# VHH binders against Arabinogalactan endo-beta-1,4-galactanase (ganB): the designs that were tried, part 23

Target 1, 359 residues: Arabinogalactan endo-beta-1,4-galactanase (ganB), of Cellvibrio japonicus (p48841)
Amino acid sequence: NTGVADNTPFYVGADLSYVNEMESCGATYRDQGKKVDPFQLFADKGADLVRVRLWHNATWTKYSDLKDVSKTLKRAKNAGMKTLLDFHYSDTWTDPEKQFIPKAWAHITDTKELAKALYDYTTDTLASLDQQQLLPNLVQVGNETNIEILQAEDTLVHGIPNWQRNATLLNSGVNAVRDYSKKTGKPIQVVLHIAQPENALWWFKQAKENGVIDYDVIGLSYYPQWSEYSLPQLPDAIAELQNTYHKPVMIVETAYPWTLHNFDQAGNVLGEKAVQPEFPASPRGQLTYLLTLTQLVKSAGGMGVIYWEPAWVSTRCRTLWGKGSHWENASFFDATRKNNALPAFLFFKADYQASAQAE
Key: E = the ipSAE of ESMFold2; O = the ipSAE of OpenDDE; V2 = 0.75 times the mean of E and O plus 0.25 times the DockQ between their complexes.

## First folded at step 10 (VHH; framework vhh_gocatamig_d2)

Design t02 (from r04 with S30D V58Y; at its last look DockQ between E and O 0.74; V2 from the best seeds 0.00; counts 0 for: pae E 4.5 > 2, unsure alone 64.1 < 65)
Fold by ESMFold2, look of step 10:
Structure t02 (fold): chain B 359 residues (1-359), chain A 121 residues (1-121)
Amino acid sequence: as target 1 above (359 residues)
Amino acid sequence: EVQLVESGGGLVQPGGSLTLSCAASGFTVDRNWLAWYRQAPGKKRELVAGIYSGGKTYYMDSVKGRFTISRDNAKNSVYLQMNSLRAEDTAVYYCARETYSRYGYDTFDSWGQGTLVTVSS
């Protein structure tokens, strides 16, 4: 066996964290020329999991707070999809370069007190969502936690975490989810999320050695441009993780451009360097990338694939990084056709074959 | 602070060899993506070779088989062994830390001051 139980669902999902904001900015979404609700569209096309990011108290935006996240979760539930809540544990983006402590916790210097703040925040968030019948099916304890979490900007470390501190904080978040689930009898799976397979191979070894073991899913970002693992090599990393830690791997972020054209003044993140020889930057190339990746993940015994921000289209609004979208060329919506749905939506309903290589 | 200091450049005849060194501080080379770039007069800075955090290496086509990137985790340093040098290898060589970002913010990057390699008879 590859570490995934025979009756474990295989998820095909989308991170839809930007949809509410894009609609407030005037975005519309279309299928076959007709305006549609994007949550219902994803569900109708076969998506079964919606991922959404949560920031603690981001004062530069009115989105990705608990109110916005609640709306996203409600829309996903009403469309019949399961949900994954992605705690950043920060007032802004967290990634391999930045894991900034929320301002509300910046005065806390004692690790045990900080762990309690994290625990209480996680518990209070889950309780608030549960009261609305919006309890997520999965929770990420952190986002791309490659470096040590909850760091002050002037003490930020881009190397080996202080694992005494890091493990205490990570386990506090995990325990909050576990304790809530046990007390209420409502199951929640815990995801730990690392960007890129090569980093996960190192990180999960360190995590295990330092007592971070009580989680359910290994979450990976996979973007071929930024990984030493090519798409054909990805199954090797998935197998190593699953065989070593006995936890299923899910790709919780990926993307691929359907064009290299920029439709606004915001430069697109996925440019010419993102293009793989086998998959041109075209609507069909985007689809075949997703079909190929998803088949490889399923064949390796993985748990699913989540596409990152397929609905982050161009609008008049500003993000932290400027006006427009840095991602419209990687969305599932064709900017040249009034955001009409692209062929990439077919990846949700494709028939993916399970592997028999291990049995 | 993240800092990168290159050394080892100099004048060499065609067919000769040089080893470039890059001493890193403020981060660990075995947890980061390091690369060598070069810039010849009047040309864009171009990637020469890189080493991912997991240790996998990659090279531009024109140097493959002649150049080798490596790292020494104990010295927190990255090296570029350059063999069979050609006149077209003449450039200022830079060591850089590559970063990952898809959120639309500027990547955090760090460059050294560069070290000049001149291949001439």
Scores: ipSAE 0.248, ipTM 0.670, lowest interface PAE 4.5, mean pLDDT 89
Fold by OpenDDE, look of step 10:
Order: C-alpha cells, then structure tokens, then sequence
Structure t02 (fold): chain B 359 residues (1-359), chain A 121 residues (1-121)
C-alpha cells in the first residue's frame, strides 16, 4: 500500500518537444514503411500523454517558445492525447546542474519580486494557452530542479538550495497554477521534477521542511546509468516517496538506446555505458527495458512513464550542441530504415498490472 | 567554479598504507557522485572507487578489501584509504565528479590535477 489513491491514472507518454523542429529540418517518420504524422502515430500506438518543454525567451532558437509549444499542444490534443507542460523557467536547457535565470529576470535580486515575475509569467502563459483551448492537464513547475532555480550563471551553486529563496520561487509557480485552475474551474495537476530517485529522496524531504508541499505529482527522471538505483531497485525508491509524501510518482523522463551506432556527427548521449546487462542495445532490448520499467512503476503504484524525445531523429540541422541528433540511437525510429517505427512503440499498449492492494 | 584538489600521494613500500584526500569546491560532495580514478604509465585511466550521494560505494575488483572510499560532508572532501598497497597500484590518482546531461553530453567529468602514488621497495 503506497498510500496513493486507487483512482490515480497511469500515463504512458512521450516528450515530443523536438518534433516541430525536426520536421522543419526535413525529418520524416514512418510506420510500416509509410510516412505518418508522428503525433498521430504515437496516439495510434497507445500513447496518452505528451510532454512539452517551454523556454522563457530563448534567442538561440525559434523553437520551444510559446508559439511552438502551442503548436505541439494542439497536435497532441488533436490526436486525442493529454498534455504536460514543462516550464523550464530558463532561456536554455535546465538540468540537475544548470538552472539559469532568464535574462529578462536577471536584474531582479529581490526574491519576492522575482517570485512575482515567475507567478505572472506562469499565469500569462496558462492564460494564453487557455484562450487557444490548449490548457494542459499537467503543469511541471521547473525542470529537474535538483539545485536552486533561477540562478545566475556566474554564481551557480551545485548543492543544497537556499530554501528561503527556492521555496518562495517554487511556490510562486505552484500558486500560479493553482490560482489559475481555481479561477477557471479547469483542473491542472502540478508536477515537481527531480532527476534520479536518490536525489528525490533528500530533495522532497527538504522541500517539505521548507514549505513546498502543494504539488500533486513527484516527477522523476530515471536513467539507470546515472542512478544509484538499479532498475529492480527503482520500486523501492518510488514506494518510499509515495509512502512518505502520499503523492504519486511519475517517471517523466527515461530512455534506452536501440543501438550504439552513431548516425551523424553529433555524439550520442546514451552510449555503451547506458547499456544494462539485462537489456542489449537493440530494438528488442529497448522495448524490453521499457516494458520492464513501466511494469515496475505500475506495480509500485506510480502514475506513469514518459519517454524523453523519442522523435529526436537525425537531421542536417543544428541544435544547441551541433549538427545532427544526440539521441537518434535512443529514438523510436530506425535511422537505417528511413525512420521507420521501432518495436519500442509496443510499450504504450502493453498490459501492465497493478499490484494487489494489501488488505 | 567547480574545483577538485587531490593530496596525500607519495612513495610507499609494498604492503604499506596511504590516504588520499580530495577537497571539493563549487559543489557539495553529499549531493554528487564522487570517484577516484588512477592512471598508470602507458595505461588507460580506470575507475578505482566511487561513492554515490546516498552513500553507496563502488570498487574495482582489484582493490576490494584494500581500499575504502569515504567522504566528510563538513569538510566537503572525499578520501581514499589505501591499504596493502602493491606495485601495480602505482599511478597518478585523480578525484572526479561525474555529472550528466541528456542534452547532447554523455557525462561531464570534473577532475583534479592528480596526486602521484608510487609503490616501490
């Protein structure tokens, strides 16, 4: 008994933030040799949730802004899928080691004022989407916020957040979502996102101790390569989190390579070190990993699994880091077969079983 | 700025002991994975021991039972206690923090300058 309500949905989804960019670069996706719309494909294959990232004001790219995000959300909705909006609260990628404040806010040193800016930005964003009938079902307040959010690059601190500041800022985002939901009567679940289960254990404890408590879902990135927890051990962390905070855990990012081959000049993020003994870097290995992971999450009473950027295929275009994809070997599309759908798609419709409720 | 500074290396006889220290700055050791690597002349750098944020440890097979990795959070430092040293343990030892990014980078390693350990009669 994980203390999570029986009526908690279980999502199996994908982060499809790169799709518009990839297509603009000439990427095509195929199923059974035929070109398809990737959003429709994921939906048809059983995906029921699309995660999408939002940057504040990225000047280095024309994607992942509100306009692009709106397109992505619309595509997801049109395909019949629910949506999770991921606020990075940054002009660039945020991760467990990088939480750079937007340039527009860099001059704000007062925490209260900064909190207000974050609140207003979150509210305005939601309002804009709502006007388009694209209000997300879930909102992730921050992305992999292992360290203090909205930091200056030159003074970035890797470690324990200043919780006086950090709690105020996180709660402002949470409150913005709550207030908007309340005001409109439209339900939105709030997700807080930490990378790797071991970090979630200490982070959510400190968060709670410092008044960060009004969220609905614990979101985790989980990559066995970079985690203290092996795959079979993951349920233990999930159970601990759920039993402690009485919130469902969702894996909001994960992936596994279907090959170790590099198809472009961009290095692969998931290389040999990503390969687990039980799961070869093969199409079948990728699927088996996903099936196993998802079943473990389901059995532990989790809320779902989202695959990170399964459609980030190789193109001739440049991202922030160079030309090509750093993720094509972990996509759901076979680069050797003109991006034909891989067996990994089968994990969306697999029959996952919930654990029997302890009487 | 992330910095790692090793110390404690030196000349020791076979069977002897040595403790290496790594002082970290710019991050907290108890929230990161820290490790000791070593590189012998003409050989590849190899992972010797590591400690996760949660305290779980890793050791390469050849050092199990002889080496112990630990940390002091108050000092923001990591240590490698080396006992029963052998000639084959001779190498430059490096302290490292390994981070990751799914955004185009496999791993990011922060390294110290290293400290030389020589095991010789």
Amino acid sequence: as target 1 above (359 residues)
Amino acid sequence: EVQLVESGGGLVQPGGSLTLSCAASGFTVDRNWLAWYRQAPGKKRELVAGIYSGGKTYYMDSVKGRFTISRDNAKNSVYLQMNSLRAEDTAVYYCARETYSRYGYDTFDSWGQGTLVTVSS
Scores: ipSAE 0.027, ipTM 0.490, lowest interface PAE 3.7, mean pLDDT 92
ESMFold2 (binder alone), look of step 10: mean pLDDT 78; pTM 0.781

Design t03 (from r04 with V29F R31S N32Y; at its last look DockQ between E and O 0.05; V2 from the best seeds 0.00; counts 0 for: pae E 13.4 > 2, unsure alone 64.6 < 65, placed apart)
Fold by OpenDDE, look of step 10:
Structure t03 (fold): chain B 359 residues (1-359), chain A 121 residues (1-121)
Amino acid sequence: as target 1 above (359 residues)
Amino acid sequence: EVQLVESGGGLVQPGGSLTLSCAASGFTFSSYWLAWYRQAPGKKRELVAGIYSGGKTVYMDSVKGRFTISRDNAKNSVYLQMNSLRAEDTAVYYCARETYSRYGYDTFDSWGQGTLVTVSS
């Protein structure tokens, strides 16, 4: 028994945070040669959850702010999909290597005061979305928070978090979601997100030991290239987490290249090293990876799989790192065929089976 | 600045042993996957052994049972103990760090200058 609650949904979704930006730069998406709305396409293909990132006050971009996020959430909901809001709690990308405090909060050195700021920001954000009838179904408190959150850039620490501080801050975010949910009577599930299963094993243990316990879902990024766990081994980690904490595990980020070709000046993040022996870097290989991964997650009693930025196609515009996409070779759209939908879309409606123990 | 400096290479007879060392600086050593690569003349660079931050190791098939990779986080160093060396092990050996990022930056490996290992009678 994995300890997962009965009737836990299984999501198959996509992070579509880049879509508005891509479209503003002239990107188009196609299915069977016809231009389509990407949100509608994902929904039609069977996606039931859209993940969207939110930055605090990014001045280097006009996207992934509350306004843009509202648009994304609205598009997802209009297409009939549920939504997961991802608070980065940063003015830029957060990942296991960096968790930079928003500039607006950089002057706050007192942990309690900073916790209050985070609480208020989270609450205000949810309230704003709620006023628009865009309240998400799930809220991710932090993004890949392997290291201590809200750190100064010049003093960034990659080691074990100061849990006196870190627990206070994380719990303030969690509490904000909980309080808002209670106040309004609208259910919201809380996700905590760690990159790679090996890190989740130690991190959630420490989190629990330090009072971070009031979350609903363990979110994982999983990329075989960067994990100690091979794909066949992933269920072991999922099972351990679920059995230990009695909470469902969801893969909230994953991807696989459908080609190793680079279609623009931006280097591809997923290159040859990302290719697993069992899955070639091909449209079929990408699909097979996703089918295999998703089935393994389902069999392990997990809560779902979200593909990271399958619509980040190549455009003439610049992101933080340069012109073009660093991810077009791992998108769900064929750059050689005017961004026509790839076979990867089939993983949304595949018939995944629960484990016998879960039945 | 990320720096990796290899040492310990040299001439050794077949069947001999050698220990390579790599001193690292400029990054949080304990957080990274580290590896030894080698490149023989006229051949592609290949992974010899890797070690994850958690200590899990991987080896190419031809060196299994003969080579051992280890790390000392307190010394910011990674090592490759090479036993039962063969002529085919002759190559320049490189120490490498692999970064983790899916956002389009910091995806390149960092490399040392390499150290030459020659196995010859």
Scores: ipSAE 0.151, ipTM 0.611, lowest interface PAE 2.1, mean pLDDT 93
Fold by ESMFold2, look of step 10:
Structure t03 (fold): chain B 359 residues (1-359), chain A 121 residues (1-121)
Amino acid sequence: as target 1 above (359 residues)
Amino acid sequence: EVQLVESGGGLVQPGGSLTLSCAASGFTFSSYWLAWYRQAPGKKRELVAGIYSGGKTVYMDSVKGRFTISRDNAKNSVYLQMNSLRAEDTAVYYCARETYSRYGYDTFDSWGQGTLVTVSS
């Protein structure tokens, strides 16, 4: 007990869930005109954490299943990066409006039986990855779980979730990770993930009141277009969450357009409405957004920033929504220059100043 | 070019019925969730009914049992059968294709121009 300084790690990372699919579709990635392996490129540029989504059994794609996730985790580990596994607990995208139960569990109506299925699935997944020396450093128990998880697919949910059910299911996933970590002696941090700071302020209060407390990290999606919190206001939400729950906040998703040009037939999610006054939709604006956001997060005592899908580039392949990418204008690769790396990569190694909280 | 063209709107008396159609082109129709939205003057556009690519349906509570959404993948068309119509169903009805949404806002990325339904005595 010799005056230990609080020295928590600060992650700068990327969600690279699409990379294997994009490469199978013929995508190449370049830096200074030279073809590169994207996982090695991110690592060389200073990324230290790779996030990857996992779907239970998505029949509409061959990707984001355990096999594809294992390949992503292996590539990240071989490049020297830590990993975050993002359980969706669904056969498709989960988000603030959709938390659909996997088909395999659709017959289960009893909450305790459903909790057991969730527990066993989480445990079996971790065990399978562990056998390959791919155990993730962090696990998200759900993705953007703003509404009650594992809902019937024929329901659009509104209003306050059934917290007795929701807490039972969330705690089941948390306990699966905790039990696996304890049993094996291998540390895993647990993340609970809510889209947008204003929603997290409400949600984590409800979670605490209902006994969901045994997690390590508050994960946020932050997209300024869809938040009540502007970039300058974001530190206030981070401080409130960290002071109230004594858990570090990590931005697990963000993005910003480097152009408003559409390079394929797929409409881009981040259009003119995504543009903020201080950051034009340009390569420099994208970088400046990331530098500003990351500095604000670090100054507030946050745990890191993960960029969402910087490698989801245009290809001839189809996704759920059609041919092409809905995100190429927010990627870190310039579609006009054969996917050559954009200046946004500089955000990984920038010199961010810490600001320890006094108390 | 994604196109969604609504038809079948008109004037109908309370308690009456109407069938809306939406003809789709420019995408692999059978792979997408499609929906009907409506917007009355001075109100926000609201989801009325949706149909997943696999055929599962969802409805807003106020139309359950009165409205039926269906699709015909061979004709690239989605339909809304509206029965037991009420004055509060008066709105412009829009056909929409599912969009990728980070937050559930604007769950659809392509819209038709709309078809007006007026329920009036």
Scores: ipSAE 0.000, ipTM 0.168, lowest interface PAE 13.4, mean pLDDT 86
ESMFold2 (binder alone), look of step 10: mean pLDDT 78; pTM 0.781

Design t04 (from r04 with R31Q; at its last look DockQ between E and O 0.67; V2 from the best seeds 0.00; counts 0 for: pae E 7.8 > 2)
Fold by OpenDDE, look of step 10:
Structure t04 (fold): chain B 359 residues (1-359), chain A 121 residues (1-121)
Amino acid sequence: as target 1 above (359 residues)
Amino acid sequence: EVQLVESGGGLVQPGGSLTLSCAASGFTVSQNWLAWYRQAPGKKRELVAGIYSGGKTVYMDSVKGRFTISRDNAKNSVYLQMNSLRAEDTAVYYCARETYSRYGYDTFDSWGQGTLVTVSS
C-alpha cells in the first residue's frame, strides 16, 4: 500500500541537457554503426520523458539558457516524448552543496520581493515556452534543493534551511506553475527534487511542517555510492515517502558506469567507488543496474526513472571544469566504438511489473 | 572551502580511552557521509567507522563494541570515541567526507591531515 493513485504514469526517461552542446562540439551518436539523431534514438528505444535543465543567466556558457532549452524541448517533443523542465534558479550548477542566487537577484534582500522575482521569472519562462508550444508536462521547482535556495555565494549555509525564507521562495515557484496551469488550462505537474532518499525523509518532513505541500511528485537523485540506502533498500525509502506524503516518488537522476576507463582529460565522477558488488562496471552491468533499479521503483509504486545525461559523451570542448566529459564512462554510448549505442538502452522498453498491492 | 581538522590524538596505554574530534567547515556534517579512517605504518588505509547523513553508522569488525562514531550538528563536528584501546589500534586517524561530485568536481574526497594515536605500555 503505497498510498499513490492507481493511474499514476511510469516514466522511463533521460536528461538530455548536454546534447546540443555536445553536438556543437562535434559529437556524433550511433546505433548499429549508423549516425542517428540522439533524441530520435532515445524515443525509438522507448524513452518517454526528457528532462532538461535551465539556468537563469549563465554567462560562462552558451547553453542551458531559454534558447537552448527551447531547442531541447522542441527536439524532445518532435520525437514524441514528454518533457520535464528543471529550474535551477541559478546562473550555475545547483546541487546539495550550492544554491547560488542569480546575479540579477543578488541585490534583493527582502524575501517577499525575491519571491516575486522568482514567481515572475517562472511565469515568464513558462509563458515563453507556451508561446512556442513547448510547455513542459512536468516542472521541477529547484534542483537538489537540500539546502536553502537562492543563497549568496559568500554566505552560503549548508545546514537546515531557514524555512521562513525557503518556504516562501519554494512556494512562489510552485504557485507560479500552478497559477499558469490554471490560467491556461494546461496541466503541469510540480516536482520537488532532493538528492538521496535519506535526505528526502527529513527534508520533506520539514517542508511539510513549514507549508511546502502543494507539489505533485517527490523527485530523488539516487546514487548508491552516496546513499545510506543500498539498491535493495531503496524501496523502503520510497514506500516511506509515498505512505507519508501520498505523493509519487520519481528517480529524476541516476547513473551507472559501463566502464572504469577514462577516455579524456576530464576525470570520471563515477569510479571504482560507484561500482556495486552485484553490478560490474560493464555494458551489461550498467544495464542490469538500470533494470533492477527501475523494477524496484516500479514495484514500490514510483512514478519513474530518469537517467542523468546519458549523452554527455567525450568531446574536445571545455565545460565548467575542463576539457572532455566527466561522464563518458557512464553514458549510453561506447566511446571505443564511435559512440555506438550501448545495451543500457534496453532499460527503456523492459517489461516492468507493478506490485500487486499497489493502490 | 572544505576543511576537515582532526584533533585528540596522543599516547595512551592499552585498555585506555581516547576521543578524536573532527571539525568540519565548508559543508554540513549532518547532510553528508563522514568517516574515520586509519593508517598504520606499512599498512593500507582502512575504514574504521562511518556515519551517514541519516545517522546510520558502520564499523569495521575489529572496533565493534569499542569505538563509537557520533556527530554534533551544532559544532559541525564528528567524533570517534575509542575505548579499550589496543596496540593494534596504533595509527594515524583521518577524518573524511565523500564528495557529492556528480557534476564533475576535481576531487571526490575530502581529508583531514590526520591525528596520531599511539597505544603503548
Scores: ipSAE 0.055, ipTM 0.591, lowest interface PAE 2.8, mean pLDDT 93
Fold by ESMFold2, look of step 10:
Structure t04 (fold): chain B 359 residues (1-359), chain A 121 residues (1-121)
Amino acid sequence: as target 1 above (359 residues)
Amino acid sequence: EVQLVESGGGLVQPGGSLTLSCAASGFTVSQNWLAWYRQAPGKKRELVAGIYSGGKTVYMDSVKGRFTISRDNAKNSVYLQMNSLRAEDTAVYYCARETYSRYGYDTFDSWGQGTLVTVSS
């Protein structure tokens, strides 16, 4: 195998975790000047997969909990899109800088007891969604799990000092998904997610050495600003991962700015440093980035590309860091035209050429 | 918890050499993006050289062939070898760990205090 089954679908998707919150904050979305439902808009433009994050019990927001996630999954399903549920296994954002244990589990010091809490939470979440006819097609067991998961805040380390513990916890989440799928006969693909291809190369090697092997998809964040792999080099990393582990690679996060202008008081994450020489920070540059990335991924035999938070627009609502959005310049909606759809939406229906299979 | 400590700056004649060192603690150098930046009076901080977790290096155009970034994973340290120094290289040099975040602004200070390099005739 070159890492992709012959008839595996190629996904072009969007992470739409902020939409319910943005609409509650007064955001409207437009296409060709007309107000639209964003889930229907993404589907109409050719998106086929919606990714949504789930926090255990965030105290600073009422979104990204099971109620909000259920609403997102229902909107995605009603629009005819498949879904990917992204467990953070934390009360807040998880990424390579932090993987904080939920407060509810902070008292658990024994790894087997913690693994059981993780298992039960995963199972209960899937059962609740299944009861609503919202069982996701794919599940991420963790988000950007570059460092050891479920760490106490006061002893955080930016590494994986105890791979036996890490593997036990990751496998617990994987087993919960597998057991639920087998029990119900409803297929669910399991994704393990690492930020940036160079980090995935060493992480999946150590994961295999420590018995983390029972997953279906290698999920990558790809943001060229933070990767040693330029776009032309990305196929090399994809090929290495797929050839070594025999699992397809999906880009589960990417983004690119359509402008460097800031439309609110919140500073934008993707600034001048994010701009690549070949893709200006303009509506056409954003589209060309996505067309180029997606073609390279498909040619390499990858499983798809998901754009991160294309609907996180400026509103009166607050993040942990202040009022506004840190991402409106990377959304698919033009803040200068009342959030009218940008050309980037064309990336979903472009005619991407598959690579010929090796003879 | 995360700490970056630069050393090796000083006064050097044009054409001379210096080696800057950055000792890291609270994280693993080999699993992170590390970089040297510099800031001359009246200018924005600019990237001088970087080394990715996989070992690939990047340089600004004006230092290519003169400066070399390297790391020692066993000592958890990053170095900048600066050769053929020019007056225009006079700046405060900072070692930095790039903090990855797309959810909002990170709250970590990813910079050391800096080390002054003065190139004068």
Scores: ipSAE 0.013, ipTM 0.445, lowest interface PAE 7.8, mean pLDDT 89
ESMFold2 (binder alone), look of step 10: mean pLDDT 79; pTM 0.789

Design t05 (from r04 with R31S T107K; at its last look DockQ between E and O 0.68; V2 from the best seeds 0.00; counts 0 for: pae E 7.0 > 2, unsure alone 64.9 < 65)
Fold by ESMFold2, look of step 10:
Structure t05 (fold): chain B 359 residues (1-359), chain A 121 residues (1-121)
Amino acid sequence: as target 1 above (359 residues)
Amino acid sequence: EVQLVESGGGLVQPGGSLTLSCAASGFTVSSNWLAWYRQAPGKKRELVAGIYSGGKTVYMDSVKGRFTISRDNAKNSVYLQMNSLRAEDTAVYYCARETYSRYGYDKFDSWGQGTLVTVSS
């Protein structure tokens, strides 16, 4: 007896947050040698869910704001894919090292007032997207919220010293989504997202003890390089989470290098340390990693797998972090072949076996 | 501000024991991966032992069975118990926290200043 309901849709998706920027930087994407629209390519290859990050007001970039996100959501919808909107609640990436309060809210010191700002922002964002017929199917209330959210940058703490505050803020975002969904009659699933399964086991226990319970999906980042859990061990963590909290688990981020070669001046994040013994850093190894991971997730009763930024390719443009991509060796596109599609695309259509279930 | 402060190094005879301590501030040791590294003169810095956030430990082969990494969450500290010390264990020992990052900016590993262990008769 698992904690996951039978007939739950199983998603195979991609985070495509960089596509609009990469195309503005001159990137083209190809399949079998011909130029293609990447959103249509992912859909044609069998992807059914597009994840996209949203920053509050990141002045260092013109992307991942509401306008850019709306374009991404429209492209995903036009290609027939469902969507997951990933609120960072920050002006930059949030992760286990950084959960910076947006500049616009930096003056707010009272937790209840900050919770209201979060609520209103979430509601206004959903309403704006709804008016464009772009309401997402799933919403993440935060991204990799391993540490206390909405922290001032100069007093950042790598922990959760005030769970009462953290819970109030998280519940405010959850309630904004719930209230919008009930008011409009349009269903939206709520995801809470923690990096790496070992951290989720502890975090969700704390969350429950502090009254954060009204969500639908446990979202995990899984990168073997940074996890205590090997691929064969991952199902144990998924089962424990689902049995304990009665929420399905979805892997909302993963990646694997198809090469260790760097194709630009930007150093790649996934290097030799990312390579697992069973999966060489090759096009076939990248695919086999994804097939193996996705089968293990489905067998454990999980809800799906989303690949992180498979379209973040090398360009001549400058980002905040320098010229080029730090991820082209983990993309689904072959930099030596004008970004022609790699075998990793086959993971979307593979026939994954469900777990054995009592009927 | 993240800080790691090592202590407990010194001169010890072969076969002896030392306990190294690492006091952490600016983060919670139970929520992070912490490790001890060492660097002998003229050698590359190498991983000695690590402890994951969930408590799982790892050791380099040459110290397994002799060294034990542990932590005390209430004191926000990490320890390395070193037994059956050998001359080749002579090195500066560093406590480190490994940073999780995939956005393409510089990874930030946090290191202490090191504590010298000398194993000599």
Scores: ipSAE 0.015, ipTM 0.464, lowest interface PAE 7.0, mean pLDDT 89
Fold by OpenDDE, look of step 10:
Structure t05 (fold): chain B 359 residues (1-359), chain A 121 residues (1-121)
Amino acid sequence: as target 1 above (359 residues)
Amino acid sequence: EVQLVESGGGLVQPGGSLTLSCAASGFTVSSNWLAWYRQAPGKKRELVAGIYSGGKTVYMDSVKGRFTISRDNAKNSVYLQMNSLRAEDTAVYYCARETYSRYGYDKFDSWGQGTLVTVSS
């Protein structure tokens, strides 16, 4: 018995953070050859959760700020889906190797002062969204926070976090969410997010030992090519985490290529190395991967699976890294057929079974 | 800047032993997946051994029981102890890091310059 609450929902969702940008660049999405609103499409296909990233003050882009995020949240809500807000607490992408402090906070060297800034920012953001009736159902405090958060770029440390500092900062974010939820009476679940299950095992242990305990969901990025755990082994890690911390695990990022072809000048992140022996890089292979993964997560008592940026299609616009998409070959849209919906959409409404005994 | 620098290669007789070293800079080895690859003349580069951040190791079948990959966190280095060397082990050996990057902004791996291992009588 994992100790996870019996009434924990199981989400099958998508991160749709790029959609507004893609559409602004002329991207269109189709189902059965007809143009559709992507948010409505995902909802119609069975997605029930939309994840959206938020940067603090990214000057290199006009997207993923509070204004853009509000639009995304509104679109998700209007389509009847729940929402997960992902605070990056950075002016750029955060990942297991990059956790850069926002420029606005770079001058703050005192941990308590910085914690206050993070608290206030989180609170103000939630308040702003709430005023718009766009308060998220889940809040992710940090993104893939494998290393210490809010680091200076020139002194970035990839090792074990300074937990005296890191716990204070993470807890300030958590507390901001908790306090706002309490104050308003509106429930919000807190997610902490670590990349790959093997890292979650040591990270959450250290987090707990250092007083980071007041979260609701363990969020994981899972990509087999970058994990010690093969797909069939993933439930073992999930079970260990759930049994240890008595909190549900949710895969908040995953993806699989439906092709290895590159449709633009941007290199594909998921290439040959991403292909697992059991799942070819094909539309069917992509679907089978998702079905298998999601069933395994469900069987393990997990809380859900979110596909990362299934709508990041190829456009003529530039992202931070160049022209085109680095992810079009892992999208849910067929670039060879004017971005017609791929079989991967069937993953949202599949009949996943819970295990009789939560491991 | 991420750098990997191999050392320790050389000429060794069959049955001999050799230890390769890889000094890493710009990242923490204990937080990354590191591996040794080798490429023999006229052959494709192949994975020899790898070590995950969690310490789990993997080996190609032909080197199991003979080669050992390890790391020294204090030295930020990875090692390949090679015992019972065979002629077929002759190759340029490369140290590599594979990064977790689902974003298109970083290289997926980093490679050293390589070090030549020649096993000959």
Scores: ipSAE 0.026, ipTM 0.456, lowest interface PAE 4.3, mean pLDDT 92
ESMFold2 (binder alone), look of step 10: mean pLDDT 79; pTM 0.790

